# VH-VL binders against Rhythmically expressed gene 2 protein (Reg-2), part 26

Target 1, 260 residues: Rhythmically expressed gene 2 protein (Reg-2), of Drosophila melanogaster (Fruit fly) (q94915)
Amino acid sequence: MRSLSRFRLITFDVTNTLLQFRTTPGKQYGEIGALFGARCDNNELAKNFKANWYKMNRDYPNFGRDTNPQMEWQQWWRKLIAGTFAESGAAIPDEKLHNFSNHLIELYKTSICWQPCNGSVELLQQLRKELKPEKCKLGVIANFDPRLPTLLQNTKLDQYLDFAINSYEVQAEKPDPQIFQKAMEKSGLKNLKPEECLHIGDGPTTDYLAAKELGWHSALVHEKSYAYLVKKYGEDIDRDHVFPSLYDFHKKISDGAVVW
Below, E stands for the ipSAE of ESMFold2; O stands for the ipSAE of OpenDDE; V2 stands for 0.75 times the mean of E and O plus 0.25 times the DockQ between their complexes.

## First folded at step 12 (VH-VL; framework fv_bexmarilimab)

Design ko2 (from k1 with heavy chain Y32S D104S, light chain Y51S R53S L54S R55S; at its last look DockQ between E and O 0.01; V2 from the best seeds 0.00; counts 0 for: pae E 12.8 > 2, placed apart)
Fold by OpenDDE, look of step 12:
Structure ko2 (fold): chain C 260 residues (1-260), chain A 123 residues (1-123), chain B 108 residues (1-108)
Amino acid sequence: as target 1 above (260 residues)
Amino acid sequence: QVTLKESGPTLVKPTQTLTLTCSFSGFSLDESGVGIGWIRQPPGKALEWLAHIYWDDDKRYSPSLKSRLTISKDTSKNQVVLTMTNMDPVDTATYYCARVQTYSSSGYFLDYWGQGTLVTVSS
Amino acid sequence: EIVLTQSPGTLSLSPGERATLSCTASQSVSSRYLHWYQQKPGKAPKLLIYSASSSQSGVPSRFSGSGSGTDYTLTISSLQPEDFATYYCQQYGSSPFTFGQGTKLEIK
């Protein structure tokens, strides 16, 4: 992994980079809904979840943090959940909504809902083995609510990370440069330069291009082909820094096949 | 079985250079995450880190003693050498070599130590 | 540099008692980089706990470590005669490699 020795800070996105859902939110919501007497079709839940996700992010960005007045992140999720079920024909009674939503909120900070992405754990293990603590720091930069630390602990990823930054607490979401700057600060490394930083994520815009715009190195982990990505997001995506998985990334790095 | 042993002079005159050798067995310094460190302890006092060298030949020195310290390794002989210049009576201490180790989620610690060698600096 | 301050300097207890040793860092240190050593008179230090809470192989279960950030603790649930020694905490989350000044655990 000599090609990574040049970096003093390596950061990862979380969702669909280090961790992924074990099941779709629709299925998970359906299962929990059934426990509370709210039965509906899982496909409908999935569809409406996605729709509400986009709506909530549009209307109340950063889990409500950027809303004026500010919305608590629990309320943000509660509203999303309520809308999802209501639109699926299984509206949750107001008197039950608090407990119901809390159950889901708590569930999604556990390993029940999350699993490591292919190669994530192995990569982190190898990095920690090879990188000296005073020379290189490993961190997380995620558009996430305050549950991130707990999730990382529950999934045992925290043991590999020096810090974890979530957008809610920083009050800035990727691709905002502010959240990347916070990561540099949190690293505690003196005289850290952008070109000494590597960000790895699945978001072409929020992770890859965002990091590059700041002068960071960037690796894009994405299931889609390079051709698809460049067509959709532009020629600024480097083919040599697109990987189908962290497993593949790890392999390429180990083989000395990646040039920065 | 992992073993380490310090060797070198036990008596050094002021202003002279101390050369200590750490001979180890049971592991290789080619292994990623492994290193050899030197720690000293004056009689009745606390432990003080001096220097260590990693598998990749990266070296670290105590900032306060950096100008006086040199560390090197011979992987083929399973030896690490520490030199300390301009010795003074205040440098009288038991000198230890130890394996610097890290795991995938833990580091860096000293998991195996030599028995130590007492070095006295006296005219 | 990160300064590790151990307290108390000396702890006098009797066999069978519980011992609690503190290590405070001048700056936050990741738990993965905080370790504990035991040293008996005339002997080399021995790794006791690594990464704040992980016991080294062969270490009795009565030894445990905990803590995060700037505050770490070594606990001996029931002191045995062989446990009376000096204990050091150590960090290497940031250069340079540093030790605490030690806590001497002596028989009351």
Scores: ipSAE 0.030, ipTM 0.634, lowest interface PAE 4.0, mean pLDDT 94
Fold by ESMFold2, look of step 12:
Structure ko2 (fold): chain C 260 residues (1-260), chain A 123 residues (1-123), chain B 108 residues (1-108)
Amino acid sequence: as target 1 above (260 residues)
Amino acid sequence: QVTLKESGPTLVKPTQTLTLTCSFSGFSLDESGVGIGWIRQPPGKALEWLAHIYWDDDKRYSPSLKSRLTISKDTSKNQVVLTMTNMDPVDTATYYCARVQTYSSSGYFLDYWGQGTLVTVSS
Amino acid sequence: EIVLTQSPGTLSLSPGERATLSCTASQSVSSRYLHWYQQKPGKAPKLLIYSASSSQSGVPSRFSGSGSGTDYTLTISSLQPEDFATYYCQQYGSSPFTFGQGTKLEIK
């Protein structure tokens, strides 16, 4: 892992980088909704989940933490769930909403709803074996609610990581430089320089460009082509630091084909 | 490359309705998290936000102008249309369209702008 | 409504100097929704800094933003000839969405 020897801190995004949903929220919500008597078309649920995800992030950022007045993150999810079902043709009655949302909230902190992304476990295993914690810290920086530590434990990724930062608890979310600075502090490394830090994520703006702006190195893991990404997000994306998956990133690092 | 271009009449009479079209390329409103906004700038004056429309047809209007504004989109043509009724000489300005970006957790901003079109309202 | 007041109205400096532009909000604004734009004469505005401190792609490293709450700052280290322009701050968080009146940065 010579390509990574210059780094004292390596951080990862979670959603669509280390972990992904086992099935779409539309299908998962549809199955659970049926158990609570709210039967909706899965395609409508998927569409409306996405729309409500964007609406909740616009109106109540950081799972409600960064709003005035503050919204509790569980209430944030209940509102998203209620809107998703109501817009899909089967509103959940108010008297059932609390129990229904709690069931989904608990389910989504388990491996029932999440699985590792392609190559994530293999990469973390090798990094932990070859980059000892005394020399290089491995962490997570995620725009995520407080379920993050439990999720990492339930998916068995916690064993490879020195820390995890979720945006809700630190009251700062990517691309805000504060969350990256909190990660540097959490690492406990003395005299840590930005150029000694690598951030790996799937978000062109929230992960890649944000880390690059702070002087970190960054790698973008994304299913879209480099040409698509440059067209949409601009020319500051380095062609040599874009990978289709963590599996491909791992292969390139192992082959010595990545320079920083 | 993302580009936007405004089109429509450059001269209108008071009380007439102005219709402006934003034609764009390099992205589509089929994508989640993007939109089109309209901003104007009277000669020598500051920028004023007018309205925006998102990919999911969520629309917002400046409260002071909301009774005069209508925004709509045609995703298949990559166009967004702004209609402003009852034009007055005070509405003389350069009108811009711009892309609204709404990444999850990133906030909202206007990352690419059209060149603008000057609309003069004169009796 | 949130009024953004930029100071100074005009800033006269020479190439090579540091420019500091202020944007003050009449009430607190989340830094996520505070943005800076550059506008040269006869041209459309260009996004420079979003979410108070994040640089848009292609923006030179001499541009930086900072601040939170009601007080925000755009800093340009070592001014270049092409940096002389008008700069606007914008809040996009609370309707009506508003721009500051602008700061004109001109050659002394």
Scores: ipSAE 0.000, ipTM 0.493, lowest interface PAE 12.8, mean pLDDT 88
ESMFold2 (binder alone), look of step 12: mean pLDDT 92; pTM 0.938

Design n1 (from k1 with light chain R53Y; at its last look DockQ between E and O 0.84; V2 from the best seeds 0.89)
Fold by ESMFold2, look of step 12:
Structure n1 (fold): chain C 260 residues (1-260), chain A 123 residues (1-123), chain B 108 residues (1-108)
Amino acid sequence: as target 1 above (260 residues)
Amino acid sequence: QVTLKESGPTLVKPTQTLTLTCSFSGFSLDEYGVGIGWIRQPPGKALEWLAHIYWDDDKRYSPSLKSRLTISKDTSKNQVVLTMTNMDPVDTATYYCARVQTYDSSGYFLDYWGQGTLVTVSS
Amino acid sequence: EIVLTQSPGTLSLSPGERATLSCTASQSVSSRYLHWYQQKPGKAPKLLIYYAYLRQSGVPSRFSGSGSGTDYTLTISSLQPEDFATYYCQQYGSSPFTFGQGTKLEIK
C-alpha cells in the first residue's frame, strides 16, 4: 500500500467504521424486553432510543464522565434504557432495572450485537500484513465506554490493533483535540508529527474535520453523497478522501488512486 | 434554506409584557438535537443569551431573568414564542432568535440567526 | 457563571495584517462549548468557528480558532476589508450561557 507509506500512525473510529450493530437497537431492545416481560413496539423503541441518546449526550456527556457530578457509565446506560422503555409504553420496575440493564450492557460487548462493517476485516488484515508495527501503529479512537477493549477482543479485531482509546477512560471525546493528542502519546512513537497521522471514521465533524484541522490526514467513510456532505458540513471536505465504505477505501488504496 | 424571522411589537411601555415570535423554515423542531434560542443586544452593547427550547421541549432560561421569561414552541407551525414580563427601559435591545444545532450531540452552537427586531421600551 | 473576557477591546489593523483575538474564561470550558461569531453593524451575528477550532460552512480558511481550558484565540491570517467587524466568543456549556463583551476590529 504505497499511498499509506507516509503514515506512522493510522487510527480508526469503531461504530459505523470498523463495527456496526447486527440489528437496530429497537429490534434488539425489543427482543430482550420480551425476555424480561417488557413488551414494546420495535419502532417505538428505535425512535425513543435515538431520542434518549441525544438527551443523555446533551445532559450527561461522555457516558457521564464529563458531567459534574460524574455519572458512572453503567448508570448512564441504565438511565438511557429506562427512559427508552418508559417512553415506549412499558416502564421497567425499579427493582428489576439494574439486572435488566446489565443484561443489555453485557450483550452489547459481544459479537451477538456487533458485526464488522463492509471491508473492515480485509483492510485491517492487509495493513497488518504489509505495515510492520515498528514502522506504523494501528489504533482506535472511539467515543465509547470502557467495554471497548472487550468488544474488540470478542469481535476478533484486537489482533490487528496496537491500541485503543475510549473517550470515557481518557475523559475526552472527539472532536476534542485532546483525544487525538492522547492517541499520539499512546502510540509510543517519538517525534510523531500530525502530518504523519491518518484518521479514518464516519463522523464528518467528529472524525474527518476534527483530525484534518489538527493537521492530521483524514478519510471519511460515509453513505451520503459528497454533494450532501459539502452542503451540510462545508467545503473543507476533500472529495478525494470520501469513500462509501472501507471496502471502497481499500480498493482505491490498492489501485494507487489516493493522494494525501 | 434555513431562515428565521422575529416578529412582534417594536415599542413597549414600561411594565408591559413583550411577546416575540420566531418563525422559521428549512428545518423542524422534530429533528433530534435542534432548538431555538433567544439572544438580545442593547444598542452598542454585547450579546446576552435569554433562553432556549429544544426539540424535546427542554427549556432553559437566563437565571437573572427567569422570573420574567417564558418560552414555548409550536412545532406544527414552525414557531417559537418568547414572553418577557415587566419590561423596563434597560430592556431596550435588538432581539434575535437563532437555531441551536449540534454535530456531536453534546456541544451546541447558534448556526443561523434571524435579522433581529429592535424593541424600544419608552420612558 | 462563566465570564468570558475578550482582549483587546478594540484592535486597529490594516488589510493584509494578521489579527489575533483573545477570549479568556473565568473557569475551564471544554472546547466543544466555545464558539466565535462575527457581527457587522446593523446585521445579525454570523457563526464563524464552532467547537473552538472548526469552521462553519462558507467561512474562509484565513479564519482559524485554537485554545483549550480557559484560553482561546481567533486568528485571521491576512485581513480582508470585509473582516473589519466585531467578534464575540461564546460558551454554551454552563448556564447562564455567556458571550464575551466583544473585540472590535477596526481599519487603521
Scores: ipSAE 0.864, ipTM 0.928, lowest interface PAE 0.8, mean pLDDT 92
Fold by OpenDDE, look of step 12:
Structure n1 (fold): chain C 260 residues (1-260), chain A 123 residues (1-123), chain B 108 residues (1-108)
Amino acid sequence: as target 1 above (260 residues)
Amino acid sequence: QVTLKESGPTLVKPTQTLTLTCSFSGFSLDEYGVGIGWIRQPPGKALEWLAHIYWDDDKRYSPSLKSRLTISKDTSKNQVVLTMTNMDPVDTATYYCARVQTYDSSGYFLDYWGQGTLVTVSS
Amino acid sequence: EIVLTQSPGTLSLSPGERATLSCTASQSVSSRYLHWYQQKPGKAPKLLIYYAYLRQSGVPSRFSGSGSGTDYTLTISSLQPEDFATYYCQQYGSSPFTFGQGTKLEIK
């Protein structure tokens, strides 16, 4: 943990970094769909959820915030949900869509749908124990909708964090430098330099390369092999800063095996 | 290894229809977030985006040329076809196909290009 | 449509010098939608910088991108002989997905 003493700001991504889904969206959607009379195959739902995720981000980026005219984030999710079920052969009737989608939207604010990633809680606990808030700030930078604060509260991760930034409210998604700059500002630290900042996330481009190119230190938490990551995203990924989990990151840091 | 190659006629008469085929390898158009785009460049001039097609068969056209353009894909053959009607000498250009790519569901860009094919429109 | 204006039209420099290329948009463009391409004579364009400031794989560290809003910059810290080419900026945020008119970097 000594190697982290040089940092004044440490930030984390949320999805698949600090928190992950307890079950796949397909399974979760399937269970809730069944309650509303929309029965379909969970694997189809999972597939179509992923498809609609890409389509929605393409057509309505930042949960609708960057759309002209602006789309409300609830409407964004409603459209995603509607498309996912429709493409799975279980179209939700319009008269039920609002209630159905709202149920899912509210459900995903809770710990029912989310669990900590391997090692996330332990790492945050250790960091907060060793690093005093006056010396080092812990924060979140996430491409997320306005539910982020509530989610962090419901999962009890907020107790370790000094601030949390979501892309919707700051009107900038990673890798946009503006969201990283906003994090620096939100830290409240005077004369904070990029080289005094560490960002940890699962996005090879949006988290790791983004932070690194901005002069931050960066750690990538990803399940894929280094060879795969380099092949797909380029040779600028440092092998020594790729970890399969936050548990492994924590272990290596504790062992003094990470050089920044 | 990603590769793209344009094929089709290199000479077209005015008012005729141009049909170009983009053949690619090293990736699949079934991959989420992937597409194929067409760009042209008149001799000594700048690049102009024409159209592109996404993995989900969503199609986008240049508004000024939309009425003349049709784009389609055959995923099983790893091919994308572009047709342009009512060709005119002003449409003489090198035509490129390129892969439309996104990382982490962010913005889109053209990361790999074909070598291009010069199409001359002349009587 | 979003018009991208590049400046200067032509830039004459010697190897070892620093090159600064500008791309100005007629309206605000997110960094996620701004990209740079390099094109050599008789060759297809090559992706150089994506998302305004990230280097494509294989691109030397002497290339860097910066900017926000309507103003973006491509910088080459120390020009190498192979860097003399035409550079285009592009936006992929709004249809039509337009290119700048290009900056020709030529050897002095």
Scores: ipSAE 0.940, ipTM 0.963, lowest interface PAE 0.5, mean pLDDT 96
ESMFold2 (binder alone), look of step 12: mean pLDDT 93; pTM 0.945

Design n2 (from k1 with light chain R53M; at its last look DockQ between E and O 0.87; V2 from the best seeds 0.89)
Fold by OpenDDE, look of step 12:
Order: C-alpha cells, then structure tokens, then sequence
Structure n2 (fold): chain C 260 residues (1-260), chain A 123 residues (1-123), chain B 108 residues (1-108)
C-alpha cells in the first residue's frame, strides 16, 4: 500500500461506500409497516421510497437544512416516510405517524439496517495499521443527517476514523467545495495541501469529480462499467481510479497497480 | 442520444394563445429526477426561464408569468406541451425546450436543448 | 428573485489569451445550483459547466469554473476560435430560475 503513503488525509463517503443497507428500504419499511397495521407490497414501497427520495431532495435539500424556513431532519424523514406509504396505498394515520416514523428513524441508526460494503472494514483495518494518525488522518465526508456519528459508532467503524463530517451540520452538501474544506480543517493537519488528500466514494459527481476538481486525488467505487461512466459523466473519469468495490480497490493498491 | 425539438405556430396574433410542443427522444420522462423546461429568448436579449415539469408531474412556473402559463406532459408520447395565453408583441422570442437533469440527487440543470422555435406576435 | 450580474458585458480578446468571466449573485447561491452555458449566434445554448465547477461531457479542459456564495467565475485558459460566443450563468436554486444577462466574448 505504498502508493497511499503520500496522502495525509484519506476520506470516504458512507452510503454505498463504507456502509450499505442490509435490505432495501422498501422491504425494511414493509416489515415495520406491518407491525403498525400498514400492509402493502414491498416492491411498491421500494419504488415509492426512491421516488420520494428524489422529491424530498428536490424540495427540501440537505435533509431540510437548506430549506427556508429550515426543516428539522426528523421532520424531513417523517415526510418521506409518510409519502412513501401514502403513495403505496397504505397511508399512515396522522395520530400514528410520529411514533411510526420515529421508530424507523431510530432503527436506521443501528446496525440492524446497515452492513459494511465489500472490503470496507478490511481496508480501514489495513489503513489504520499501516498509517499512523500522526501521519495520515482517516475521515468521512457524507451527505448525511446528524445520525452519522451514532451510526458509525453502532457499526464500529468509528474506531478507524479520526473524524466524520455530515452535510447537515456543515450546512453544505457534496459537491459543494465547502464540505471538503471543512474536512481539511477537521483533520487538524497543518499546511495540508489538496494534492495530499484522497477521497473515495460512489458518487461520480458528488464524490469523484468534485474531489478531483478541488485538486484532491479521487477514487470512484461504482458497479457500472467505465464505458458507461465515461459516456454519462465525461472523459474526466480516469479508468485507473474506478473500482467495482473497496475490496478491489484494496487489492489493486496492495499490488501496486494504482498510480496517482 | 438525447434530442429535443420544439413545434408549434411561428406566428401568433395579439391576445391569442400560444401552444408549443416539445418532442424528445433518447430518454424517458419516467426516469427519476428528469424533467422538461421551457426557456425563451427575445431577439438580441438574454435567456428567460418560463416553466418546467418533472417526471412526477410536479410543475413549476415563473412567478411573473404563472397566470398565463400551463405545462403538461404525455410520457407515453415523449411530449411536453406549454400554453401561454394573451400573447403580446413583447412575447416575441425564440422558445426552447430543454431537459432538466440532476446527478446524485443534487442540483438541477439544463443539459440538452432543442434548436428553438421563433415565435412572432404580430397583428 | 435572485439577480445574476455578469461582467464584463463584452470581452474582446485574441485567440490564445486567457478569458475570465464573472457572475455575481444578489444573494448567496450554493455551487450545486450555479451553472454556465455557451451560446453561439443562431444556435441554442449549450451546457458548459454544472455545479459551478464540473465540465459537461465533451467540454474541453481549457474551460473551468470556480466560486462560492455570491461570486462565481468561468475561466478559459487559452481561447480557441470556436470559443467566441455569449456565456450565461444560471441559478437553479430558487424560483424563478434566473439567468445572467450574458457576457459576449468577441474576437479582438
């Protein structure tokens, strides 16, 4: 992993990079919905969850933080949940919505809903073993609500990380340069340069291209082929820095096959 | 490949209603995060956003022109229709339709445009 | 509404020179909502930069975008003959989704 020794800051995205859902939100919502008497098709819930995710991010960006007036992040999720079930033909009664949504909100803070992505834990373990905190900081930069620290703790990923930045508290979402700058500041490293930073994530624009444009090194972890990614997002995506998983990234790095 | 094309009358009389159709290909308006927007440009002047419609049938209008604008979609035909009532010579402009796009559920932008159609309002 | 003011109105330069175009917003706009378009005479606008700093597919590396808050910049490192056009900034954060008045880049 000699190629990583040049970096003083390495940061990761969380969702679909370090952690992924154990089950689809549709299935998870369906199981919990059944407990509250709201029965509907899991596939419909999955579809409508995705739909409401787009709607909510469109209308109430950054989990409500960027809304005027500001929306609390719990209310943001409550609205998403309500919409998902309503559109699935299983509207939650108003008198039950608060308790129901709170149950889901709390559940997704736990390891019940989350699991490590392929190779994430092994990579973090190896990095922490080889890179001392005095030389290189490991952190998280995520478009996430304030539950991020608790989630990292509950999944035991916090033991490998020096800090975690979420967009809600920083008041800026990727690809906004401000959130990357906040990460540099949070590292506490003196005279840290962008070229000494590496960001790893699954978002072609929010993670990879954003970091690259800021002068960071960047690695994209994505299931799609390089050809697909280049066609959609352009030729600024480097083939040598696209990996299907963190497992593959770790393997390539270990083999000395990655050039920065 | 993505393509858009505007169609409709090129000459409209004052007080009449303008109806423009945007026909597109290379994508579907069933895709999450996708929409169609209308923008106009008077000769020699800047661009002005008019309206757009999202995949979920959510509609947005310019506040100053909202009372005169109606936007609708037919996903099965890959068409979006814009109507503008009570046309006036000041509404003479090239009218464009464009795809409204977002990446990673972030901001929205106009990534592909039609060639535009010049609409002249005259007696 | 958010007013975007571009400067200068007209920029006269020669091929090979560096061009710097400014877009100032009347209030703070997130980089996620700030975009640049290129328009040539008699043609439709073309997306050039999205999210303030990301080049659209097919856009040459000589184009770059930067900025935050109320101040954004489009830079062309070395002008090519095909770069002479009108450039518009746009915000897609708050309705109405306004454009700047444009900067015309003409050949000196």
Amino acid sequence: as target 1 above (260 residues)
Amino acid sequence: QVTLKESGPTLVKPTQTLTLTCSFSGFSLDEYGVGIGWIRQPPGKALEWLAHIYWDDDKRYSPSLKSRLTISKDTSKNQVVLTMTNMDPVDTATYYCARVQTYDSSGYFLDYWGQGTLVTVSS
Amino acid sequence: EIVLTQSPGTLSLSPGERATLSCTASQSVSSRYLHWYQQKPGKAPKLLIYYAMLRQSGVPSRFSGSGSGTDYTLTISSLQPEDFATYYCQQYGSSPFTFGQGTKLEIK
Scores: ipSAE 0.933, ipTM 0.960, lowest interface PAE 0.5, mean pLDDT 96
Fold by ESMFold2, look of step 12:
Structure n2 (fold): chain C 260 residues (1-260), chain A 123 residues (1-123), chain B 108 residues (1-108)
Amino acid sequence: as target 1 above (260 residues)
Amino acid sequence: QVTLKESGPTLVKPTQTLTLTCSFSGFSLDEYGVGIGWIRQPPGKALEWLAHIYWDDDKRYSPSLKSRLTISKDTSKNQVVLTMTNMDPVDTATYYCARVQTYDSSGYFLDYWGQGTLVTVSS
Amino acid sequence: EIVLTQSPGTLSLSPGERATLSCTASQSVSSRYLHWYQQKPGKAPKLLIYYAMLRQSGVPSRFSGSGSGTDYTLTISSLQPEDFATYYCQQYGSSPFTFGQGTKLEIK
C-alpha cells in the first residue's frame, strides 16, 4: 500500500463502486408490483424506471432537495415509482401508493437489493488494516438520499469507513466542488490539501474528472474500456488511473504499479 | 460523428412566420437525456436561448417569446422544427440548433452546434 | 430570470499572458448548470467548459473554470493566438436559460 501513503483522505462513491444492485430495478419492481396488484412487464419497468430517473433528476434534482418548492426525498421516490408503473401500463392504486413505495424504499436500504462490487470489501479491509484512521481517513461521497448510513450499516461496509456524505443532506451533488469540500471538512484533518486526497468512483464526470479538476487525485472504476471513455468524456482521463473494478485497482496498488 | 444543420428561409417579411428545421445525425432523440435547443444571435450581439425539446417531448420556451414559438420533433426523421410567428426586423439573427446533453441526468449543456443560418427580416 | 453579467466586456491582452474572465449571476446557480462557450468570428459557438470546471473533449488544459454560487471564472493560463475570441457563460438550470452578454478577448 506504499503508493497510497501520500494520501490523508481517501473517498469512495457508492453505487457501482462499493455497492451494486443484486438484480435490476425492472425485475425487483415487477416482483413487488405483482404483490400490490400492479402487474407490469419487467422490461417495460426497466425502460420506464430509467426514463423516470432522467425526468426526476431533470425536474427535481438531488431527490427534491434542490428544487423550489423543496420535495421530500420519499415523495421524490413515490413520484418516480408511480410514473414508472403508470407508463408501463398498470398504475398503482392511489390507496396503495404510499405503502407500496415505502416497501420499495425499505428494501433498497438492505442487502436484499444491494451487494458489494467486485473487490470492494477486500480493498476496504486491507485499507483499514494498513491505514489507521489517525493517519488516513476513509469516507464516502455519494449522490444519494438519507438512506445512505443505514445502507452502509446493513451491508456491513460502515465498519471500514470514518464518515459518509450523502448529497441530499449536504444540499450539494457531485460534480459540485462543495460536496468535495464538505468531505474534506468532515474528515477533521488539519491543513488538508487537495493533493493529499484520492477519490475513487465510477462516474467519469461526477467522480473522476470533478475530483481531478479540484486538485485531488482520482481513480476511475468502470466496465467500459479506456478508449470508449476518452472518446465520450475527453482526454483528461488518465489511462494509468482507470481500472475495470476495485479488485483490479487493489491488485495494481499491491503490485506497486500505480503512481500518483 | 455528431452533426447538426439548420435549414429554412433566409429572407422573411415582417409579420410572416419563420419555420426552421434542425436535421441531425450521429445520435437519436430516443436516447434518454438528449434534446435539441434553438439559440439565436443578432448580428454583433450576444447569444439568446429560444427553446428546447427533450427526448420525452418535454418543451421549454423563452418566456418573452413563448407566445410566438412552437417546437416539435420527428424522431423517425432525426429532425426538430422551430416555428416563430409574427417576425419583425429585430428578429434578424443567425439561428443555431444544438444538442442538449447531460452526463449526470440533471445538469444539461449544449455540446454540439450547427453552423447556423442567417435569417433576415425586412420589408 | 437569472441575469449573467460578464466582465470585462472587452479584454485586450498579448499572446502568452493570463486571461481571467468573470461571470456573475444575479442569483445563486448550481455549478452543474454553469457552462462556458467560445465563439470565433463567423463561426458557431463551441462548448469549452461544462459544469463550471470540466473541459469538453479536445479543449486544451490551459482552459480552466472555477467558481460557485454567483461568481464564476474562466481562466486561460497562457494565451495562444487561436484563443482570441468571444466567450459566453450560460446557466441552464432555471428558465429562461440565459447567456451572459459575452467577453471579447482581443489582441492588444
Scores: ipSAE 0.861, ipTM 0.922, lowest interface PAE 0.9, mean pLDDT 92
ESMFold2 (binder alone), look of step 12: mean pLDDT 93; pTM 0.946

